# Ledger of designs, part 38: VHH binders against Putative polysaccharide deacetylase (cda1)

Target 1, 320 residues: Putative polysaccharide deacetylase (cda1), of Schizosaccharomyces pombe (o13842)
Amino acid sequence: MYETRDLTGNAGKPVDTNPWPNNSKIAVSFVVNYEEGGERSLLYEDEGFETFLTEAGLMPFPNRPVRERSIESCFEYGSRCGFWRILNLFKKHKVPFTCWAIGQAVEKNPVVVGAMEEAGCEVGSHSHRWINYEGVPPETEYEHIKKSVQAIQKASPSNSAPRSWYTGRASLNTRKLVCQVYKDLGLPQPFDSDEYNDDYPYWVADPLASKPGAEDDKGLLIVPYTLEVNDMKYAVAPGFCNSDDFYTYARDAFDVLYEEGLEGAPKMMTIGLHCRLTGRPGRFRGLQKLMEHITSKEGVWVATREQIAQAWSAKHPYKA
Key: E = the ipSAE of ESMFold2; O = the ipSAE of ESMFold2 at other seeds; V2 = 0.75 times the mean of E and O plus 0.25 times the DockQ between their complexes.

## First folded at step 24 (VHH; framework vhh_7pa5_2)

Design i6 (from m6 with S108G; at its last look DockQ between E and O 0.01; V2 from the best seeds 0.00; counts 0 for: pae O 20.9 > 2, framework grips, placed apart)
Fold by ESMFold2 at other seeds, look of step 24:
Structure i6 (fold): chain B 320 residues (1-320), chain A 127 residues (1-127)
Amino acid sequence: as target 1 above (320 residues)
Amino acid sequence: QVQLVESGGGMVQPGGSLRLSCAASGFTFSDYAMSWVRRAPGKGPEWVSYISSGGGWTRYADSVKGRFTISRDNAKNTLYLQMNSLKPEDTALYYCARSDLTKYRGTGSFSYHFDYWGQGTQVTVSS
């Protein structure tokens, strides 16, 4: 796996002139990352404190064997305030999002899973910890994957296991390990979002098959994610300075894809959000503006990643 | 609460001048080095100029040397940027930025570490 790269994709050609329900011209997936409580801390026996996507921004915080309570406090804003502010906006507009939920974060605040389910949102898995899994032994990563699925299922009022998967800082083993864990638990294969490389879902060979194209190759559906239409840019340079930067970038990305859909090439778009970032009131205004823009348009399908995956698979089944 | 408020932007013709101000509040202004940073349309932040916390040491990007002068008035908690001989490539949103260089241990090279930014003031240089 990953021994070759697919630099061709669809070679710039539309894949399907009508892939989405109701002749929709774009499928929009809002994603809310729920990471608070899964980040690095000495409290969790990590070697240091969290330095990635924090309110500290450009100030270097050497990764030391100490706690940094200010950073921890900013994450807590995400779970205490930001998550709820964002959830209430989606409830107000009556559209769903998909959550990437960190298993440990769910264990420490399980009420968020029920709140999301009641609102019609999908709770997917973001693995168990919010750490870099590159270099983590496969045996350890397997345990994290399994714990995250079980933590989310346990917190779920409907006892639902996550159907969508995103690790982010993944290892080369992650995709196969995820599929193996789901198989071992007797669960349907998840939809994998650890790619950033297309505006359509697409199939890859089943990592558990004996060989690509073999009789046992049932495929794995990729539902690409994004690091660019993503509020993480508030916390990186050169990034978003204010909520208008986020709004105008995301609006323009939406408008381009929407116009392409009107011209016969309907696609999907993902918008990535973090509770502790866009949940801050000043940044939140940009999300409010974006929501008004998107929901005012005809032919827009705001859907969960599971819904997008199911609609695509029905029209584009895997051919081994 | 740390606040930095830029002002003095506007539209000028090439060769013109502007003076930017940055009003600082919510912290001991004289304890911090300050910088001006600009963001041109469609581009990321570009460092323009630096001034030490006491005002006695300054640095400038090559693109502005000899044309721009950074200064500060610690009694008034205000940072300034005098911009002369303006060029179209100076068109940008200009930010006032704070550095806490006493909390930073680098190697043998110096590095700026911005922790707070103003909202910016627009400078447009156009015929």
Scores: ipSAE 0.000, ipTM 0.068, lowest interface PAE 20.9, mean pLDDT 89
Fold by ESMFold2, look of step 24:
Structure i6 (fold): chain B 320 residues (1-320), chain A 127 residues (1-127)
Amino acid sequence: as target 1 above (320 residues)
Amino acid sequence: QVQLVESGGGMVQPGGSLRLSCAASGFTFSDYAMSWVRRAPGKGPEWVSYISSGGGWTRYADSVKGRFTISRDNAKNTLYLQMNSLKPEDTALYYCARSDLTKYRGTGSFSYHFDYWGQGTQVTVSS
């Protein structure tokens, strides 16, 4: 796969049938990445400490084969404090998020899965480790995918396997491996978010089909994610300098898509969050302001990615 | 304790078929990737085939592609190797081997990291 690219999409045409319930003008997916405990560390036999999306920003020195307790401590803030602060905000506003949970992080703090389910949130999978899978052999990635699904399901009070998938730093094999693992476990095919390229869900050919368009091609639904409306930009340069930068950017993205929905093109929007980043009090203010803005508007559907996938599939089914 | 017991070997003529089995006990079979490894007379071990813990991802050595099929039945804790179109060069002692592939190993080289294998079953292909 990936030998060709789809640069066309809908060619700018809005969808003919609004898939969002109550004739909503926008579907909003808040995503909370729960990564704490899955990141690189010598404690986990990795080659060095974590340097991506940390409070240290762009590290001034190359990574070294040592533990960096300050970085580890900042991740621990995410699991100890940031996650709960964010969860409580969503409970207050009575809207859900989708979590992409790292399997190893769940194993080390399983209580977060039950807490999210009780709040009506979706727990999807972020694979087993928070690492770059590009260099990981497909044989190992298969086992990571399977282990993450089982870890989340085991921690789930409802014994639910994740229905939504995002690896992030994926390999060229990831999509097919994920589908194969779900098939091997007898689970329904997941919704794939390892794309960043549209304001609508869309179908691609089933990676497990004999060929695209064949009778065994049941399709795979893509529910795009974002690296733009994403608090990772607190940890990159040039990025967000303060919570007002995050708020105003996310608000403006929401307002543009909302206005397009009012004019007949209702779309979806994703807002990416990380427990250790937006969970810090100063950054958290930006999320509070955004939540107030979004929830004050009529015709806004704040939904899990599974809900968005289901609504889309019902109105726009795959046609091979 | 971990046990792997191979069976199904024997003597066949070139072009014949055999089906090897490996009965696993003492561990959760479905948690582990499995391989077949063979050892020809006077030679060291040669990896033959791999299957993922869930059964859906497989690999084969070039020398056996298209002739051998690895499979597993996780409900019966059994690994299989269907060997068709056998050649004299396939003569070897065949081992069932277990791998734990969940550890991240970085780049540089891939290894199945066999931690247990059985006593083997002899396959002899001779006129």
Scores: ipSAE 0.684, ipTM 0.884, lowest interface PAE 1.7, mean pLDDT 93
ESMFold2 (binder alone), look of step 24: mean pLDDT 81; pTM 0.821

